# VH-VL binders against Stromal cell-derived factor 2-like protein (SDF2): the designs that were tried, part 2

Target 1, 181 residues: Stromal cell-derived factor 2-like protein (SDF2), of Arabidopsis thaliana (Mouse-ear cress) (q93ze8)
Amino acid sequence: VEITYGSAIKLMHEKTKFRLHSHDVPYGSGSGQQSVTGFPGVVDSNSYWIVKPVPGTTEKQGDAVKSGATIRLQHMKTRKWLHSHLHASPISGNLEVSCFGDDTNSDTGDHWKLIIEGSGKTWKQDQRVRLQHIDTSGYLHSHDKKYQRIAGGQQEVCGIREKKADNIWLAAEGVYLPLNE

## First folded at step 4 (VH-VL)

Design s10 (from a3d with heavy chain S103Y; framework fv_acimtamig)
Fold by ESMFold2-Fast, scan of step 4:
Structure s10 (fold): chain C 181 residues (1-181), chain A 120 residues (1-120), chain B 106 residues (1-106)
Amino acid sequence: as target 1 above (181 residues)
Amino acid sequence: QVQLVQSGAEVKKPGESLKVSCKASGYTFTDYYMHWVRQAPGQGLEWMGIINPSGGYTSYAQKFQGRVTMTRDTSTSTVYMELSSLRSEDTAVYYCARDLYSYGWYEDYWGQGTLVTVSS
Amino acid sequence: SYVLTQPSSVSVAPGQTATISCGGHNIGSKSVHWYQQRPGQSPVLVIYYDSDRPSGIPERFSGSNSGNTATLTISGTQAMDEADYYCQVWDSSSDVFGGGTKLTVL
């Protein structure tokens, strides 16, 4: 199944099987922006992300997302954008990943390059992908390190600048918009 | 072999601006961040800021906000650090240093340093 | 602002073990890196990520980090190890250096 612009997806970390998650709880350090974590449950309403293009492009609802495209991921419940910047993540000291803005406020810190592993031309469900943050060059990353105070045992999500096995994600569950022709 | 080669020593007057260059070779320039660190005579190391040469994204130490600007030229694999409104306290050796590895925020290779003397 | 505290100087006899401390609040939760600076030279990375050695750094250099103190250990200290040593961490959005320790090998 094709993942198109406008689809709401859950991103599963390949190694840990946790889903990319956010909620109203801000980081207690660093930026103080809304936290992003890994969540073990499949039935989590806070793990849906809407695939959106960068403003000013010709991409429309239902268009396929091409390998190498620059995209934004909007947290469905809070309407904030998956975001990164030059702040240290709380546990590992890597690049902080947060949620920022709203439906009318978005900046370049919300821009991620979709990298499809292998020869795929467009994004499909269950494909191994990386998401590389444009401004910092950091890859969306997670690992088996848990928050005890900030997020009640959920896993750290951060950015790292090197390609590793721990920065592979798959689009798992979702509400997929039909492909335009 | 990784090399960072900096511009030569300079003598400046208070109120002038400084621009130091750092030319990188022996690796893919856009794959690594670059730090700028200075050291006043007989003093310790003081961090000034960091630049991502790929996108030009920068972050500066609070002390230097408003006075420092870091830029890069990918066609020449060169990073620049510009410091304005110079004071005698800005007399120091200025270093560029590469940031290597995922996870890490540390300087693995350093330039030879550029001595800047600010005197009236 | 985060602060790293080092002793100003440490003296050791040739062949003996030198230890240089780096104090910081809950520093054991951070990654500590160590630099050697000989007079008139640029700093050289000698330990990164608490205890890892870069290629070319002798095995007599080791590091540890726990609680509120990180330590650089130099076993079988040689005259060539005489230098200033700096510890460093990344805190939030900024690089933080210790004040430096002058190692004298007498």
Scores: ipSAE 0.007, ipTM 0.599, lowest interface PAE 9.2, mean pLDDT 88

Design s11 (from a3d with heavy chain S102N; framework fv_acimtamig)
Fold by ESMFold2-Fast, scan of step 4:
Structure s11 (fold): chain C 181 residues (1-181), chain A 120 residues (1-120), chain B 106 residues (1-106)
Amino acid sequence: as target 1 above (181 residues)
Amino acid sequence: QVQLVQSGAEVKKPGESLKVSCKASGYTFTDYYMHWVRQAPGQGLEWMGIINPSGGYTSYAQKFQGRVTMTRDTSTSTVYMELSSLRSEDTAVYYCARDLYNSGWYEDYWGQGTLVTVSS
Amino acid sequence: SYVLTQPSSVSVAPGQTATISCGGHNIGSKSVHWYQQRPGQSPVLVIYYDSDRPSGIPERFSGSNSGNTATLTISGTQAMDEADYYCQVWDSSSDVFGGGTKLTVL
């Protein structure tokens, strides 16, 4: 199944099987912005992310997402954008990943490059991908380090500049918009 | 052979602005962050901020927020640090320093330093 | 704001072991890096990530980090090791340096 602009997807971390998650709880350090974590459950309403283009581009709802495209991921429930910046992540001291803005407020810290592993031309469900943050060059990353303060079991999500096995993600569950003809 | 070459020493008056350059060579300029760190005479190291040369994204130490601006030119592999509203307390050697590859937060190679004297 | 505390000076005889401490609240949960600065020269990285040594740095240099104290250890100290030493961590959104320790080899 094609992942198209406008689709709501869950991103599963390949190595841990946790889903990319956010909730209405800010970080107690760093930016103080809404936290982003890894959640172990499949049935989690806080793990849906809407695939959106960068503002001012020609991409429209239903278009396929091409390998190497710069995209934004909007948290469905809170309407905030997956975001990164030059703040240290709370557990590992890597690049902080947060949620920022709203439907009308977005900046370049919300821009991620989709990197499809292998030779695939467009993003498909269950395909191994990396998401590289444009401003920091950090790859969306997770690991088996858990927050005690946020939820006592949710995993750290952060950015690192090195390609590692631990920054591979798959688009797993979702509400997929049909591909435009 | 990684090398960071900084612009020469400067003498400034209070209220003026300073702009120091740091030209990088021997590696891929956009793969590493660049820090700016200063050292007043006989004092320790003081961090000023960091720039990602790839996108030009910056983060500054709170003490310098509003006075410091960091920029880069990818065609010349050069980073710049501008400090405005200079005071005598800004007299220092200013260093550029490369951040190690990946999300490491330490300076592996340092420029030779630029002495800036602020006096009336 | 996070603070790193170092002794202002340490003296050691040639051939003896020098130890330079770096104190910080729960510093053992952070990665500590160490720089050597000789008079009139730029800082040189001598230890990174608590205990790793860059290429070209003698095996006499070692580091450790646990609890509230990180330590730089120089075994068989030589006259050429005389310098200021700075510890450093990244805290939240900024680089934090210790005040520096002047190592004298007499």
Scores: ipSAE 0.022, ipTM 0.631, lowest interface PAE 7.9, mean pLDDT 88

Design s12 (from a3d with heavy chain S102K; framework fv_acimtamig)
Fold by ESMFold2-Fast, scan of step 4:
Structure s12 (fold): chain C 181 residues (1-181), chain A 120 residues (1-120), chain B 106 residues (1-106)
Amino acid sequence: as target 1 above (181 residues)
Amino acid sequence: QVQLVQSGAEVKKPGESLKVSCKASGYTFTDYYMHWVRQAPGQGLEWMGIINPSGGYTSYAQKFQGRVTMTRDTSTSTVYMELSSLRSEDTAVYYCARDLYKSGWYEDYWGQGTLVTVSS
Amino acid sequence: SYVLTQPSSVSVAPGQTATISCGGHNIGSKSVHWYQQRPGQSPVLVIYYDSDRPSGIPERFSGSNSGNTATLTISGTQAMDEADYYCQVWDSSSDVFGGGTKLTVL
């Protein structure tokens, strides 16, 4: 129900029903960083992301994630951060979304603003949300454009600077940490 | 129905260049990436690179950077692999292979292979 | 520089289960494909994306992938399964093939 810092979640793209996915497969263009895609399967160990605060905030494990908070999403299996920058995405030529760094290396390209659609004050399972990249202003985005090689049938994930129906995500499956007092 | 037909066997001298063709039929040529893979006699499979026939984008294995060039001709549905500065170690069967996936299903198609012998 | 390690050979009696391993650092986070190659022939895909079978591949072929090891399993092995088997992943900017395993059915 309530998504707290330290929870591991799967993010489902509302329009396509694909989950945000990564694995140890780098882009062949742009940054050469680890790729991020949309995965069609519901059972996928590479689709868990740990919700973390940005360094220097007072947020701690178990705290609720407030609407408008700036957060980081760490890929559980590879320990890298959901990241974006000014490289072009491989299929559509929008903003590249990748995974970068590790447990000890993170930069501002890992910072995403959580935007809850509607009147919610804190992030809950199945709420419609957008994730806006701080440095580029791009919204985490996916669409029907599919990779043909390394991600056969997986969808492009990229950043787009305008709000669209294809920017909506929901926290779906997860290992949810209990809410603090 | 889907076919990948490669050019015939070649004998080359060290220092020469090789150009192998792979003609695709039975599907929309620009919908699938095409790989090039080689196999030296008695050895395993070695990936050389990939080409996107739609945009012409290529990516090559580091070992072949500077020696390999992949191109395509959309009017004839043909991909080409050129390898320059040939050495005896380049003796191998060269395969083209269509990328694995298109929306909804997986089909694996390989050309018949082109034997290239490099000897003086 | 990613390396996939396969045993050079595996022998099984007809009807027994053959198991071919493919070792790689954190290979469980990658998608593994398996190819079968008979002498003088092009490779044939027998398993894609860790565990899925292409149409036409017998149900006795199965795959798994976790941690540092991917495995191809052939149950009720037949003489016709005698071939070289290669695992394959995408790493960095290239496909990486294992060295191949010769399966002997005797």
Scores: ipSAE 0.008, ipTM 0.465, lowest interface PAE 13.4, mean pLDDT 85

Design s13 (from a3d with heavy chain S103T; framework fv_acimtamig)
Fold by ESMFold2-Fast, scan of step 4:
Structure s13 (fold): chain C 181 residues (1-181), chain A 120 residues (1-120), chain B 106 residues (1-106)
Amino acid sequence: as target 1 above (181 residues)
Amino acid sequence: QVQLVQSGAEVKKPGESLKVSCKASGYTFTDYYMHWVRQAPGQGLEWMGIINPSGGYTSYAQKFQGRVTMTRDTSTSTVYMELSSLRSEDTAVYYCARDLYSTGWYEDYWGQGTLVTVSS
Amino acid sequence: SYVLTQPSSVSVAPGQTATISCGGHNIGSKSVHWYQQRPGQSPVLVIYYDSDRPSGIPERFSGSNSGNTATLTISGTQAMDEADYYCQVWDSSSDVFGGGTKLTVL
């Protein structure tokens, strides 16, 4: 199944099988921005992300997302954008990944390059992908490092500069918009 | 081999602006972050900020926000640090230093330093 | 903001072991890096990630980090080791340097 702009998806970390998750809980570290974690459960209303283009582009709802496209991921429940910046992540000291802004406030720290592994030209469900943050060059990354103070053993999500097995993600469950034209 | 070559010494008057360059060679310029760190005479090291040469994204120390601007030119593998509204307290050696990209947040190679003297 | 505390100076006889401390609240949860700076020269990285040595740094340099104190240890100290030594951590969104320690080899 094609993943189109406007679709709401769950991103599963290939190695750990945890889903990309956020909730209205800020990091205790200096940024104070909304935290982003890996969540072990499939049934989680806080793990849907809406695929959006960067502002000012010609992409519209229902268009396929091409390999190498720069996209934004909006957390469906809190309306904030998947975000990174030059700030240390709480457990590993890597690049912090957070949620920032709202429906009317978005900056370049919300921009991610979709990298499809292999020869695929458009993003499809269950396809192995990386998300590289434009500003920091960090890949969306997770690992088996858990927050002690967050219930349910949620895992750290961060950014790293190196391509590793730990930064492969798959679009898993979702509400997929029909493909246009 | 990795080299960071900085522009030469400067003498400035209070109120002027400073622009120091740092030319990188011997590695892929866009694969590493670059820090700027200064050292006043007889004092310790003071961090000013960091730039990602790939996209040009910057983060500055609170003390320098509003006065410092960091930029880069990928065609010449050069980073720049600009500091405005100079005061005598800005007299220092200014260093560029490369950050190894593996999440270490440390400076593995340093430029030779640029002495900037601010006096009337 | 996060503060790293170093002694201003340490003196050691040639061939003896020099120990330079770097104090910080819960510093054992951070990665500590160490720089050597000789007069008139740029800093040189001598230890990274608490205890790793860059290529070209003698094995007599070692580091440790636990609790509230990180330590740089120089065994068999030589005259060439005379320099200022700085510890450093990344705290949140900024580099934090210690005040520096002047090592004198008497």
Scores: ipSAE 0.274, ipTM 0.764, lowest interface PAE 4.3, mean pLDDT 90

Design s14 (from a3d with heavy chain S103E; framework fv_acimtamig)
Fold by ESMFold2-Fast, scan of step 4:
Structure s14 (fold): chain C 181 residues (1-181), chain A 120 residues (1-120), chain B 106 residues (1-106)
Amino acid sequence: as target 1 above (181 residues)
Amino acid sequence: QVQLVQSGAEVKKPGESLKVSCKASGYTFTDYYMHWVRQAPGQGLEWMGIINPSGGYTSYAQKFQGRVTMTRDTSTSTVYMELSSLRSEDTAVYYCARDLYSEGWYEDYWGQGTLVTVSS
Amino acid sequence: SYVLTQPSSVSVAPGQTATISCGGHNIGSKSVHWYQQRPGQSPVLVIYYDSDRPSGIPERFSGSNSGNTATLTISGTQAMDEADYYCQVWDSSSDVFGGGTKLTVL
């Protein structure tokens, strides 16, 4: 199944099987922005992300997302953008990944390059991908490091600049918008 | 072998601008962040900011915000630090230093330093 | 803002153990790095991630970090170890350096 602009998806970390998660809980350190974590449950209303283009492009709702496209991911419940910057992540000290802005406030720190592993031309469900943050060059990353204080048992999500097995994500569950054609 | 070579000493008057260069060699320039740290005569180390040479993204220490600008040129593997509205208190040795971002926030290799004297 | 506190000076006789402290609130939850700076020279990383040594740094240099104090320990201190020592952490969005400790040998 094609993942198109406007689709709401859950991103699953390949190695840990945790889903990319956020809710209105800020980091206690770093930027103080809304936290982003890995959540172990498959039934989680706070793990949906809407796939959006960067402003000013010709992409429209229902268009396929091409390999190498620069995209934004909007947290469905809080309307904030998946974001990164040069703040240290709370556990590992890598790049902090947060949620920032709203429907009218977005900056380049919300821009991620979709990198499809292998020769795929467009993003599909269950396809192995990386998300590389444009400003920092950090890959969206997770690992088996758990927060004790933020949410109890949720895993750290951060950015690292090296391509590793731990930067692989899959679009798993979702409300997939039909392909335009 | 890793080498960071900085531009030569400068003498400036108050109100002028400073631009120091740092040329990197011996590693992949875009794989490491670069810090700028200064040291006034007889004083300790003071962090000024950091730049990602790949995307050019920067983050500056609050006290230098509005006066400092960091840039890079990937074709020459060079980072630059520009400091405006110089004061006598800006007299210092300015260092560039490399950061292995993937697992740390520390300066593993330092340039030789650039002495900047601000006096009228 | 986060503050690291170091003693301004430490004196030891050659062959004795020097201990340099770095105080910070809950510093044990952070990664501490240590730099050596000889007069007129650039800083040199001697310990990173609390206790790891870069290639070329003698094993007599060691580090620890717990609670509110990180410590750099130099055993069998030699005249060549005489220098200023700085601790450093990354806090939130910036490097924080300690004020530096002058180690005098003799």
Scores: ipSAE 0.007, ipTM 0.595, lowest interface PAE 10.0, mean pLDDT 88

Design s19 (from a3d with heavy chain G104S; framework fv_acimtamig)
Fold by ESMFold2-Fast, scan of step 4:
Structure s19 (fold): chain C 181 residues (1-181), chain A 120 residues (1-120), chain B 106 residues (1-106)
Amino acid sequence: as target 1 above (181 residues)
Amino acid sequence: QVQLVQSGAEVKKPGESLKVSCKASGYTFTDYYMHWVRQAPGQGLEWMGIINPSGGYTSYAQKFQGRVTMTRDTSTSTVYMELSSLRSEDTAVYYCARDLYSSSWYEDYWGQGTLVTVSS
Amino acid sequence: SYVLTQPSSVSVAPGQTATISCGGHNIGSKSVHWYQQRPGQSPVLVIYYDSDRPSGIPERFSGSNSGNTATLTISGTQAMDEADYYCQVWDSSSDVFGGGTKLTVL
């Protein structure tokens, strides 16, 4: 199944099987912006992200997302954008990954390059992908390190500048908009 | 072999601006961040900011925000640090230093330093 | 603002063990890096990630980090080890350097 602009997806970290998650809890250090974590289990209403283009492009709802495209991911429940910057992540000291803005406020720190592993030209369900943050060059990353208080034992999500097995993600569950003909 | 070669010493008057260059060789220039750190005579190391040479993205220490600008030229593998509205207290050795392209933040290789003296 | 505290100076006899402390609130949860700066020279990384040595750094250099104190240890100290030593962490969005420790070998 094609993942198109406007689709709401859950991103699963390949190695840990945790889903990319956020809710209205800020980091206690660093930027103080809304935290982003890895959540175990499939049933989680806070793990949906809407695939959006960068403002000012010609992409529209239902268009395929091409390999190498610059995209934004909007957290469905809080309307904030998956974001990174030159702040330290609370546990590892890697690049902080947060949620920023709202439906009308977005900046370049919300821009991610979709890198499809393998032979596909467009993003499909269950394809191995990396998301590389444009400003920092960091790859969306997760690992076994856990928060105790902020997320009740959920895993740290951060950015790292090196390609590793720990920065592979798959679009798992979702509400997929049909591909434009 | 990694090398960072900085421009030569300068003498400036208060109110002038400074531009120091740092030419990188021996590695892929766009794969590593570059820090700028200064050291006033008899004092410790003071971080000024960081640049990602790949996209030109920068972040500056609050003390220097509004006075410092970091840029790069990928065709020459060179990073620049400009500091405006110079004061005598800006007299220091200015270093560029490479950040290892990894999940951590530290300076693994340093330039030779550029002495800048701000006086009449 | 995060602060790293180092003693201003440490003296040691040749062949003895020198220890240089770096104090910081809950520094044991951070990664500490150490730089050596000889007079008139650029800093040189001697320890990274608390305890790892770069290629070319002698085994007599070691590091540890726990609780509120990180430590650089130099065993069998030599005259060539005379230098200023700086600890460093990345906190939030900036490098934080300690004030530096002058090591004298007498």
Scores: ipSAE 0.077, ipTM 0.693, lowest interface PAE 5.2, mean pLDDT 89

Design s2 (from a3d with light chain S93D; framework fv_acimtamig)
Fold by ESMFold2-Fast, scan of step 4:
Structure s2 (fold): chain C 181 residues (1-181), chain A 120 residues (1-120), chain B 106 residues (1-106)
Amino acid sequence: as target 1 above (181 residues)
Amino acid sequence: QVQLVQSGAEVKKPGESLKVSCKASGYTFTDYYMHWVRQAPGQGLEWMGIINPSGGYTSYAQKFQGRVTMTRDTSTSTVYMELSSLRSEDTAVYYCARDLYSSGWYEDYWGQGTLVTVSS
Amino acid sequence: SYVLTQPSSVSVAPGQTATISCGGHNIGSKSVHWYQQRPGQSPVLVIYYDSDRPSGIPERFSGSNSGNTATLTISGTQAMDEADYYCQVWDSDSDVFGGGTKLTVL
C-alpha cells in the first residue's frame, strides 16, 4: 500500500518494534519542547503522524511520496511537527528529537528527507526507510534506552549521524489515503 | 591526514568585525560538524558555537548570540566565523575543531589557531 | 548553565601517578572527554567517552567517570606530559569546558 500525502501513519522502529509517539509533555532538559518517545503498544492514539509536504511545493493530497523527498510529519493529536535541532537528547546525549510549532508555524527544523532502502521509487507500507533530518543530518533513531519515570518504559527517540540498523523504520498501521490516478 | 588550516593573525580596533577562515582537508567535509572555540591569553577554552557544513545550520553559545555568525563554503571545504562589535576582551586565539560524528559532541582535530588582538 | 570544576594545578614527581579531577553535578550520567594542551600548541584529544583512547595516546592515560567526579589518570608520569588538561562535556545545546589544570612534573 502506497503512503500518500495526507495519510496518517504509525512509524514502527524495526529493531525494537516500538511506535513513534508524542504527547503534550515537554522535555525536562534541552529545548524544553514537546517530547518524542518510542511506545511499546500497537493501540496508541498518540502515535499517528500526518505526512505533509514542505510549504511552497506542488504536492497535493493523495500524491505518492517519492524516494528522496523532503517531507514533514505532523503529530495528529497535538498538530505539532516532528522536529530536531542541535540539542542533546536526554539519555544518550545524541540529537534531540521533539515536536514544534502548529498548523501555521513551521521551520526548517521540521524537514526530513525520506530515504527508501533498496530500489523502491515511492514510499509503501512496511518498506524499510530512514528519515534524515535536513538541518542536522541526523537519522531518526531509537534504541533500548528507557525513561525511568515514564509508565510502560517508553524508549528514547533521538537523531544520530551514522547509518545504523537502529535507524530503520517502517510505516505500519495507518489511515491511508487512496493514490491519485 | 585530516588537516584544518586557519587564516593568519589579525590586529583589530574596538568596534570592528573579525572573520576567520578554516579550510578542511583529508575527509568528507559535509560528514562532520565544526566547532569554534577561543582562548584568551592565559585563560581556558571557551566554546562559541557549532555549524553543520552539510546544510549550514548553526547553534551559538548564548554569550555570543547576536555578535557571532558561522558560515561555510562547500566548494572550498571552508568554514568561517565572524565576530562583530569587537572589544579588547575579544583578544584571543580562535580555533576551529572538528566534531567526530559518532554521538560524541567532542573535538577530535583542531586547527592551528588564529591570534586576534583587539586594541586601540 | 552547567559548570565543570577542575583544580588549577597538580604536581607530581617523574614516574608517579597523576590524577586530575573534573567535578560536575551528576557528571557520571554524561560522557567526559579530555584534552592536553602544551604551551603555544593546539589542544589534543587524549581521552574520549570517559575512558577511550585515540590512536597514538599511550596506555598510561586512562579515565573514569562516576557520580559527581570524572578523573584523568596518568601513570608513570613523564616530563613530556607537562601541560594544561581540560575536561569537557556536551550539556543540552552547548560544549562545556572545565577551567583547566596545569600539570607540573618536577
Scores: ipSAE 0.146, ipTM 0.726, lowest interface PAE 4.7, mean pLDDT 90

Design s20 (from a3d with heavy chain D99E; framework fv_acimtamig)
Fold by ESMFold2-Fast, scan of step 4:
Structure s20 (fold): chain C 181 residues (1-181), chain A 120 residues (1-120), chain B 106 residues (1-106)
Amino acid sequence: as target 1 above (181 residues)
Amino acid sequence: QVQLVQSGAEVKKPGESLKVSCKASGYTFTDYYMHWVRQAPGQGLEWMGIINPSGGYTSYAQKFQGRVTMTRDTSTSTVYMELSSLRSEDTAVYYCARELYSSGWYEDYWGQGTLVTVSS
Amino acid sequence: SYVLTQPSSVSVAPGQTATISCGGHNIGSKSVHWYQQRPGQSPVLVIYYDSDRPSGIPERFSGSNSGNTATLTISGTQAMDEADYYCQVWDSSSDVFGGGTKLTVL
């Protein structure tokens, strides 16, 4: 099944099986922006991300997301954008991944390039993909490094410039918007 | 294998601008950040900023904001650092440095340095 | 802005252990890297991520980082270790270097 603009999806880290998660809790270091973690549970209302285009493009709700497209991911519950910058991530010291802005406030630090592994013109459910941050070139990354203070054994999410097995994600559960004709 | 080769020494007058180059070879130029660090005579290392050679993203130290500009040319695998409104306090050796800080493994490469003297 | 504090100089006899400190508020929550700079040369990384050694750096170099102090330790110090040593961290949006410590071996 196609992932279309306007769909709310959960992104599952292939290697750990954790979902990309955020909550209204800021990082205690670095930027102080809203934290982003990996969450082990499938039933988690804080793991939905709305797929949106960058402003000013011709893409509309229901359009397929093409390989190599620059997209934004909006955290459904807090309305903030998946974001990265040159701050250090709390556990590994890699690039911090956070949530920033709101429905009316977004910047280039919210822009991610969708890279589909293998041959494929459009993004589909369960397809192996990477998300490369435009400004930093860091890949959305996670690993088996857990926050000691966060309940549920949540894992660090960060950005790294190396293309590794640990930066493969799949669009798993979601409320998928139907494909346009 | 990996090499960073900087442009030669320069003598500048106060109020002029300088542009130092750093040519990279032996690796994929767009895969690694490049930093600029300077060192005034008899002083310590001072970070000036960073550039992503792939996307062109830059971040500068507060002290240099408004005077420094970092750019790159992917066709020649070269990064540039421009500093305007030069004063005598800008006399220093300017270094470019490649860093990988992503996987918990680190290989650090520095250019040979470019001496810039600012005097009347 | 974040500040790293190092002693300006440390002296040690050959074969003895040299210890160079790097003070910073809550530095134990940051990753500390250490650079060696010999006169007229570019800096060389000797310790990264608090305690890891790059390939080619002798085992007598070690590092630690906890609380408000990071430490570079050089055991069995040799004349060739005479240099300036700088600690460095990433804080927020910038690299921060310590003021440097001149190690004298005599």
Scores: ipSAE 0.007, ipTM 0.472, lowest interface PAE 13.5, mean pLDDT 85

